VHH binders against Aspartate dehydrogenase domain-containing protein (ASPDH). Designs and how they scored, part 19

Target 1, 283 residues: Aspartate dehydrogenase domain-containing protein (ASPDH), of Homo sapiens (Human) (a6nd91)
Amino acid sequence: MADRGPWRVGVVGYGRLGQSLVSRLLAQGPELGLELVFVWNRDPGRMAGSVPPSLQLQNLAALGERRPDLVVEVAHPKIIHESGAQILRHANLLVGSPSALSDQTTERQLLEASQHWDHAVFVARGALWGAEDIRRLDAAGGLRSLRVTMATHPDGFRLEGPLAAAHSPGPCTVLYEGPVRGLCPFAPRNSNTMAAAALAAPSLGFDGVIGVLVADTSLTDMHVVDVELSGPRGPTGRSFAVHTRRENPAEPGAVTGSATVTAFWQSLLACCQLPSRPGIHLC
Below, E stands for the ipSAE of ESMFold2; O stands for the ipSAE of OpenDDE; V2 stands for 0.75 times the mean of E and O plus 0.25 times the DockQ between their complexes.

## First folded at step 8 (VHH; framework vhh_8emy_2)

Design C4 (from A5 with S52N; at its last look DockQ between E and O 0.01; V2 from the best seeds 0.00; counts 0 for: pae O 8.0 > 2, placed apart)
Fold by ESMFold2, look of step 8:
Structure C4 (fold): chain B 283 residues (1-283), chain A 118 residues (1-118)
Amino acid sequence: as target 1 above (283 residues)
Amino acid sequence: QVQLQESGGGLVQPGSSLRLSCAASGFTFSDYWMHWVRQAPGKGPEWVSSINSGGDYTNYATSVKGRFSISRDNPSKTLYLQMNSLRPEDSAVYYCATEGFKSYFDVRGQGTQVTVSS
């Protein structure tokens, strides 16, 4: 029978989401069968005073000494690019930055490490409401289009390259419209819900799921996610269609809305209860 | 090496039609999604349309939906864009691309100029 002892959890990243997860793990973890065994952040100073020194990991390469069962990444796609395969040598990995998987080299490296070391790659579905319904519809051959629109105040974006230089002349500007794969390199922190959608709908994938990024100056305390999908055109010319709108309260200038934090905690709990198996799995 | 050669551009009046072609070589064309991207002078790249490997999934930018039609012929390794009801704002260099937009211009063709005069 499977051992029901405490799952040993490491956290990589100590931004807003990381702080929330660490706080919940310390307060509620033991009664849920979870033990926080390390926290790592690229800037170690951010952990001072809030993370017990015994849990502070100074060198990510030493994570194996903490014997984690699961390592939770809540930092940035760069960590997955740089360290994801190494983490999988020692533990299951929960990817909090699914936009990293838009890079085909990274995806291949994670799959190879996952198979070699027999550890799962879990991907958090984040703010993607209805992810399981999308997955089931796609698996049944009933999904023909999927468009995810994220709208927030311009201060809530962390954009790179041409997107960082883009003008927002009016109160509402479309900064990007196109395949999610094309967005992720230039909005690595603002494309995670869209990346989760691409993973939920493998018939479309990163090239077939369309991401739309909207700067809206009226959204000073809100992140809005619209998911629009349709199925095959029927004999009457009409298609099955769903439109989901999720409005997430957020601190001004925040990248992560409050509902995303709660959803990520649930993804972490779900991953800890699943059998370890190789491959990439949305949870 | 991957080679993509666009053709079919030109100078046309508003309301006209053009058909662009993209000849592909150096990779297994039938395994990949293909895309059209356009860029006006002094502007960033703008996604136009995508088509999957089998040709049965297509997507269009909001600005062109209903006016443009993407297609492909896998035996001839050729991607097409039928552009109808052209507008001055469609004026740009058009490029075909594959494997998405990893760094905006990775695996992008040479381009073909479309100019829609007012």
Scores: ipSAE 0.638, ipTM 0.867, lowest interface PAE 1.5, mean pLDDT 86
Fold by OpenDDE, look of step 8:
Structure C4 (fold): chain B 283 residues (1-283), chain A 118 residues (1-118)
Amino acid sequence: as target 1 above (283 residues)
Amino acid sequence: QVQLQESGGGLVQPGSSLRLSCAASGFTFSDYWMHWVRQAPGKGPEWVSSINSGGDYTNYATSVKGRFSISRDNPSKTLYLQMNSLRPEDSAVYYCATEGFKSYFDVRGQGTQVTVSS
């Protein structure tokens, strides 16, 4: 980045994450060598008064006109399904909805586009703690199992399909336990951490990593993410094991906690420092 | 529970100044954009001004640009609107607003009345 002009960054999505990113890009971008070149949101009215009109992109298909170096998706996995490959025609892509990659067709399309246009697909680790450690452990053949549990207040879930009909009659209810690939379609907004884990551990992948959703009425002001992994048995018969617990402050009913917003900004900065090689890369 | 409470409105003469305040509670104030909107009788809501979470970026409606100034104090969770060179057409109920968890501008207070008249 030091040897060229500022990186041109487009933001797709103007929810909590999008607003935070846009705010920081406007305030800190210039000093960091980043230039916000457009913001897009499905509902353009959401940008009114918050984003300069000149930066508002009305038609996502026209993003090429803004000559972005990086497009950051913080909207919904549907945007990745529909427009991910097209975005990669014009720029590197930072995926904020990793659950989109649970769809094998989408993954294939992104990889093909990445290779064809010589642009990188970056994936934000989000609320996943220890992503790089997991990746390294897996690469070394040291990962046997990986379980990611997301616990939050029932109001924090945005569930679809059969999971939407699930009730939480008790103080603590397991809404889902199983392969991450089976979860993502029905919890597109609540499975991103699990999806990131699946990407960090390709030996297990979306089919091998276990995702758990827990509705806990006592969690009124935080999200809790537990990551549990094990390695192969050692000479003593014991297996390597790690258990991390992440407590993230969050408003009641919020899908994304405060620390995750900050983490995403760090991912954005990190991906700007990485080589733009084709392929999917966690950052 | 998210709560917003506006204050500082009143009856003033054209050319006068007012400073509105909005006290916020029930959410992480420093993480959110804040907005001022106004509504005059018989008219729809009108956006007035916005400020980003850190206060480094501000935006204004054309009708108030150069006259109004939005600011915020994150430690006290307070939003401000300095209104200078007030005009009769600025008369309205003024609301502070933020994005709720469902939609843009879905959270606002009871408002404060601003009346500009000779």
Scores: ipSAE 0.014, ipTM 0.375, lowest interface PAE 8.0, mean pLDDT 90
ESMFold2 (binder alone), look of step 8: mean pLDDT 83; pTM 0.844

Design C5 (from A5 with D31R; at its last look DockQ between E and O 0.72; V2 from the best seeds 0.00; counts 0 for: pae E 11.7 > 2)
Fold by ESMFold2, look of step 8:
Structure C5 (fold): chain B 283 residues (1-283), chain A 118 residues (1-118)
Amino acid sequence: as target 1 above (283 residues)
Amino acid sequence: QVQLQESGGGLVQPGSSLRLSCAASGFTFSRYWMHWVRQAPGKGPEWVSSISSGGDYTNYATSVKGRFSISRDNPSKTLYLQMNSLRPEDSAVYYCATEGFKSYFDVRGQGTQVTVSS
């Protein structure tokens, strides 16, 4: 890709992460062999005065006319459910909302489109540090448990259904503890790191990886992610174990911390260096 | 259609043990992860434990780890929860569950009451 013309990138979603991504693509893209060819947002008015009109895509169904090599989704899992397979007809797809893959129908449809059109489904790791180590451990049969805890101020959550009813109950509250699949529908914007972990550990998957969502009023400018894992008991009765804790600075009330934005940019760059092979690949 | 029927609950003293059972029908039981969830009065559902479709992988809520043990018998389509060293905090209606369209709790039985007192 570095030895041919620019790789053409489309961006779906123009919230905080989308704005950062578009800004970096416009500023740094040409030097990296990347060309931003469209930006789409559900509310086109969000792009006015910020995205050059020539790059604004009004109808997502017309994305093929922009001839993208890669489409980056940074909007919402609903876009992946509704449009992911259609995007894969035209381009590789980087899923910024991995919680969408908790829906097995969606995962199957993406895999089928990926194989039919010979385009890759890439999934951003987000704030999940150590994803490759988890993947390797799982592949070797050495992973027996994986738990991911996300803690932030209640204003940093965008919860739905039963979880929305208790989103600001007290100073420190566990809102959910259970399989990641059960969390993703009710915290689609706050479960992406957990979904990435489920994808990194397919032997456990969305049903075996445990997600914990914590509302903590003291975390006004931080998002905290704890990842805890254990392997099988060894000959001495002890198990391999790892605990990582990542503290991500964030604006008060923000869903996405600043360190997560930088990590997503790195996922995009890594995807541009990977071959266009069918399948779902954590990036 | 999917049917799940829990049994084995009761009124017991602290420190006692109970074994819950869940009889399953209407789906290919051996292909699905199974779960136990519980709901105490005035609280939302709380996940308790999960077991893989083959039975090789289990996980537990922090509050029950070391005291509860989940198991399954795929030939008889039955899920179990062995509950040891019961505490008053374990009092709840216990449900077995599997995947549904909206949440884990969308596909579950009518529940079995566990009460730990005195």
Scores: ipSAE 0.005, ipTM 0.413, lowest interface PAE 11.7, mean pLDDT 84
Fold by OpenDDE, look of step 8:
Structure C5 (fold): chain B 283 residues (1-283), chain A 118 residues (1-118)
Amino acid sequence: as target 1 above (283 residues)
Amino acid sequence: QVQLQESGGGLVQPGSSLRLSCAASGFTFSRYWMHWVRQAPGKGPEWVSSISSGGDYTNYATSVKGRFSISRDNPSKTLYLQMNSLRPEDSAVYYCATEGFKSYFDVRGQGTQVTVSS
């Protein structure tokens, strides 16, 4: 943490995740050397009665006035598309909607802004288990395939475009299978884990990592994330392989499970401990 | 301007094989992932297969894994899909797509019709 005092943190988005982060920052921030300096939400009314008026930012373009060290986006990938570069002018950025990076223009803009202003782009791993292991394996040339499957109750999906018209004729239906890049535009809120995986595995990237969405009516109280990866064939003809299954308690219809909220908090803390180097960093 | 032109489709019997081709122009073919997608009547677009820029990585939909093989020739800027053990459910218009688009499902050339029927 900075010798100059507590790290100043702004939060963009006051949904479930934003509310949790704001609450924790207010309660635990001081002991951790963190100071909440603003909260912004597209609908300011949502903050009424919950966020002190002095911390409410009405105009996101004015975030520089709050002198943040870190801005945490937990709103929507659209915010990253529209304001990511602008945020990086003033502070480091923790991206809570990594699906935004599936847009190449956005990724380039963020990287350029990061380099220009000497601020880091951090990306939360979210529900991705083994992110660092994937990253290391990929860096070592040991990754050949990566598939991320997210299964939840149909009510947990927020799908757009052609995916919105998808029907679940049975108890278990594959809504999408394909490259993560093809998924993110139509599932901006349900593809963040896959996007994180794409970032963890740059050899495959958004075009090489496979995302799978499964609607399962039996999943009434949890989200399930499966990560399957393989390495190159060894001398014996057998390939290195890993399969992880993450069961995360979640209320029916919830987009984000409880463990993911906690994981995000840990990402935030990790970001605060890392050097602010330009580039995109998974946390 | 990015141009993709698919060919090689036709009417075949179940169990038969087809090889599709996609001729690419208007971009640096060798720098981008390439993809096959298909769309059957009354259904949405479906991802079929992907191949990395250098051809080192390939992916397949569960429904075609073990039967289809994607390949590319960068010097000729051509993408291929070898389809073996064809099934009626493989019947669709097949399209090739490239990296860089917002969605693979929005990028469509004329496509090539594949019909598998007894």
Scores: ipSAE 0.688, ipTM 0.881, lowest interface PAE 0.7, mean pLDDT 93
ESMFold2 (binder alone), look of step 8: mean pLDDT 83; pTM 0.851

Design C6 (from A2 with S52N T98R; at its last look DockQ between E and O 0.01; V2 from the best seeds 0.00; counts 0 for: pae O 12.6 > 2, placed apart)
Fold by OpenDDE, look of step 8:
Structure C6 (fold): chain B 283 residues (1-283), chain A 121 residues (1-121)
Amino acid sequence: as target 1 above (283 residues)
Amino acid sequence: QVQLQESGGGLVQPGSSLRLSCAASGFTFSDYWMHWVRQAPGKGPEWVSSINSGGDYTNYATSVKGRFSISRDNPSKTLYLQMNSLRPEDSAVYYCAREGYTGFKSYFDVRGQGTQVTVSS
């Protein structure tokens, strides 16, 4: 990065993640060879008084004028559906809403755009622990099953469609259990970790990885992510198995925990150091 | 000490040109986005132009676009504003400002004393 000048970064979305990224880019970016060149939010009012007008991008279609090297999406999977290919015309893309890739049309369009414009699609792993290990195990043909469970307080869920009608009759309720592809459209903000897992395990993919949503009223100050996988049988007849439990501090009702915000920043830094090859890459 | 010092203002006729300069000291100039803002009597501050750290990106208010040009020389730590086709409504005190950031809010944390630009027949 030092010999080519600073990498120009645009941020799409100015929610919690977006605000954090913008803050870090402005404060630490220069030392890291990164430069914020625009911020966009569907509701421009959210940026008023917080982001200098010169950095505010009013029309997302005009992002090319800012000459970004990387555009970071931290808004909603809908932005990826609608504008992902367009963004890739101008820059590399870091997807903060991996659930968008559960849509096969979107995935195809992103790949085509990536190849056509010679820009990379990066995907943030988010709250997924052990993403690289999962990827390696899968690549070796060793992954047999993968289950990702997200447990939060009921107030932490942002559910749509049929899942919006779901209720928690007791202290602990399973709201969904099934293929990740079936979950993502109705839990776009709560399925990103599962989506990342599906991308880490292409042999299983969105159809083979199991996502589980659990509403737990006892979880008032944290999110819990469990990752369970199985591998091949060993010489003893016992199967290889991994179970990780991630406890992430979170305010009541929060969709994203504090550690995930930090993890996202690391993903941003990581993708900036990777070759910008066409294709989809976890970071 | 962090300091910005504007210069180059004056009284000029409509249609004329003027070049403002801002000398920066006391900080790493090349690490910061720099801006020009202006304030006319009885009016609030108005953003005029911005330039990124490297100088390869610029932005302008609609009111000055096509007439003003912002640039910077990082080795000399100097910010410039070339103003062409000046109009009476461009009359104001012009400030150079450094963009700072704290928490979730960005702001102009340093500005100079300003330089007066008056456009009049």
Scores: ipSAE 0.000, ipTM 0.226, lowest interface PAE 12.6, mean pLDDT 91
Fold by ESMFold2, look of step 8:
Structure C6 (fold): chain B 283 residues (1-283), chain A 121 residues (1-121)
Amino acid sequence: as target 1 above (283 residues)
Amino acid sequence: QVQLQESGGGLVQPGSSLRLSCAASGFTFSDYWMHWVRQAPGKGPEWVSSINSGGDYTNYATSVKGRFSISRDNPSKTLYLQMNSLRPEDSAVYYCAREGYTGFKSYFDVRGQGTQVTVSS
């Protein structure tokens, strides 16, 4: 009756974050009650020589044969769109690409699969500093605006569609300003912090949280995130307000800063300690 | 069928005011966030303003904050944009859009034909 033995973890994605996660799972997992049972990547050649062959999953559709308790997505929102519900048939899901939830159809499908198969959808808060404070403020009815600005060198963006052709003619250029939902399809790898903010503040959501992308040529090895929020106007005409600035060192041209990798590992550990309950949970 | 019809555009002088309307049909208007988006010739779409389903939360692009005001009347299924202190750089075709669209490619491309606003000396 009681679940004995280590939690069985599958990893989907083998980019920088996936490689770090796999390394930590192999080195530290057993002591934490975690066992890596598969790694999948769209390009299986990326795993050769670094992932033991017995752990390499060639066909994602066969993941159920590895009997995972948790599948961790660290690849791309497209994987969540295409396979998230199927994964939830077999295991809890930790979404590493929260921008996937900007698609209302995907969010609905994940929630429905979660309820049907009694598995949790966990969403990593990533590099969002202050996510718990935002969530508590929103739940108390005290959040009226939330604006997240991400600034980095143009080479640190992985933009699609109309944004892919954008130029940075000066030292600082605003590439996008608007609802986070409108950004996520065109910056799926650069909007995850903003998507996490939208999930932390459901009263605003993806349509009410404002995302701003700034190309700044002076930030060759840094990602800067500014979070600005305010509460309702009180009887005296004043509002509660917070401004948080986070500066993350990053390799030149990297999408993910070094502090984000550590934060994601902590999110994984935190969600492994939570009970498996249906629904979408930020961790 | 989902339909959005913008109106109220025109040629005005700098400093003038103009009120845009958007008539909605074919969906439950009061269930959706609504947005205004504009596009100048040769430029990409630019988000202008958003309003939640109940009308009590609004947000604005930095370029228009303090000059523009978004509102809605759910019984009449109508969205509005009050534009004050108009400037030449506000010249564009203005579109209303339902939740999930901001003038970039999105998952729901529901917007009207647009209404032209021209601010010229």
Scores: ipSAE 0.432, ipTM 0.777, lowest interface PAE 3.2, mean pLDDT 86
ESMFold2 (binder alone), look of step 8: mean pLDDT 86; pTM 0.874

## First folded at step 9 (VHH; framework vhh_8emy_2)

Design D1 (from C2 with D31K; at its last look DockQ between E and O 0.01; V2 from the best seeds 0.00; counts 0 for: pae E 15.1 > 2, placed apart)
Fold by OpenDDE, look of step 9:
Structure D1 (fold): chain B 283 residues (1-283), chain A 118 residues (1-118)
Amino acid sequence: as target 1 above (283 residues)
Amino acid sequence: QVQLQESGGGLVQPGSSLRLSCAASGFTFSKYWMHWVRQAPGKGPEWVSSISSGGDYTNYATSVKGRFSISRDNPSKTLYLQMNSLRPEDSAVYYCATEGSKWYFDLRGQGTQVTVSS
């Protein structure tokens, strides 16, 4: 960052995560060489009284006028589907909804736009612990299986379509088990960690990484993410194996825990330091 | 047009084995992950197993792990599911799928009935 002028950052989405990012950008941005240049939210009323009017962008299509270097999406995968390529016309993109990349058309469009406009697609790792280790292991050919389990209170789930219809609350219920690609469309807000894992492990991808959603009524104040992976069977008959458990404090019913918000901020800072190469990069 | 045809199902006793087959056509079979999904009466679709395009990677649902084995033959465009130690709870219509985003609700084949009963 030292060799570059202030990095101009636009934020798309003003939910919990967006609000946190905007607040931090306003407070700490200048010292970090970051300048907030716009905030956009589908419902502009949500920004009233909290975001200076001069920073409010009313029309997302006009984001180019603000000359951003980086646009941070923390809204919904739908925004990536609809506007991701357009954003990349003007700036680098940090995707806060990795589940959007489970859609092959979207992924292709983003890659094409990235290459065409010479802007990078960054993806936040979110609640995925050990993302870099997974990536390195996979790159070395050492990954054979990867399972990501997210357990939260039932109220923390925002499920759609068939998953919403099939929801049967119990003390501990597996709501979904299967390829991450099949999960993301119906759990856009609860599958981002799994999506990040899919991106960290391209040998498996969205089709090979297994996502598991567990509703647990006993989890009233935290989100739990388990990551289980294995390598190829060795000469001894045993396989390399890792099991991580991440306990993240969370308010009841919250979709995102506090540590994930912090992690996202770190991702934002990291992507600003990375070379803006075309392609999709986990950060 | 993608076509998938499942076969090999039947009525068997608990503890027995079956081998399902899925004949694929209408797409480049060797380029895609393939999946087995099953649906029991009154229940939603349940993922069973997946295999990578080259067959190098396999995964299984917790409920079938250690009992079922997925494989594929790319030259013949055929997907297989070896089911051992069958249980009554394995009774369902079994489907093969190629699209990971749609397997949950868009089962394209007719499926093959597996019934495990004493």
Scores: ipSAE 0.882, ipTM 0.950, lowest interface PAE 0.5, mean pLDDT 93
Fold by ESMFold2, look of step 9:
Structure D1 (fold): chain B 283 residues (1-283), chain A 118 residues (1-118)
Amino acid sequence: as target 1 above (283 residues)
Amino acid sequence: QVQLQESGGGLVQPGSSLRLSCAASGFTFSKYWMHWVRQAPGKGPEWVSSISSGGDYTNYATSVKGRFSISRDNPSKTLYLQMNSLRPEDSAVYYCATEGSKWYFDLRGQGTQVTVSS
């Protein structure tokens, strides 16, 4: 059913998720019809001794020489802002940092490049459970509110600006409540599930989906995502509603839970199985 | 040039009501979500409420839900915030915002001061 043949895959980013993906691509890739053709990291020293030198890309601008079919970004939304359109000139793109799309200019540039060069923008769903159900409900006009709460130990946050100074005085502190668009610039590595939700629900978008970021000291080895949605009220005053709670095991102090690493691998495999088409697509 | 002018603030007693206005110019008002954000002295900005471009969707911070009501009038390019049952903790400078002008952590201009004091 996967009739695409071997895909040439480049990896941008060599942090925890990047290292896991590279390891899986080298070990399991050939049997799945995938070939790792480059790894790039802003600090190339991090690749020494673990990535074969022939696969180490020193200058991201030279990625076209490796002839990738898919470039997977697992670094930071800044890479998508700066280089996303250039990557799309050469390959399909799997965005691991969907918080980058909270910037309207970036979203427009990716869509334009995608259509111009006939390459897909895939966006990883990450820890977002039920993304397809949310998308279908939104498309049918049945989604009126969507709230995503992410809770983790304070050591699992990589916050910027005003949020970086936030104090967590008790066992559970709400660091942010508001539109996902307002959070993404200051929690670019901790808002990706919320950004995926905003992309799944375009009637609400980044301004209408509400993100809540919670520091919880009891979550030493877990990341928690609560998704709450409702539809319009019926004649009795009741609304259709769904609440899901996803508990993701995580190494102490990790930004990404272990279940998210596995889910991202599945998103990569799914991208390779789908017929590519221009546009921005959750996978 | 995007311009947002807030008005309607003042000094009031607890339990009072106020209606804030935001006059918008320099962009197509009806295409954008609009937001209210407030900032108390020594505190970071706090999101208050949002309304979709067509007015179909509204959201409120937990701290104000049931007491505040957001609305907009697209022909006059005006955003409103009706604030009922005001409390001392609602005291802040209130700003309107959109994704194309000023936002949550980059509040500029005068805003409109609301002070709730006995």
Scores: ipSAE 0.648, ipTM 0.873, lowest interface PAE 1.4, mean pLDDT 87
ESMFold2 (binder alone), look of step 9: mean pLDDT 84; pTM 0.867
ESMFold2, look of step 11: ipSAE 0.000; ipTM 0.151
ESMFold2 (binder alone), look of step 11: mean pLDDT 85; pTM 0.868
OpenDDE, look of step 11: ipSAE 0.874; ipTM 0.945

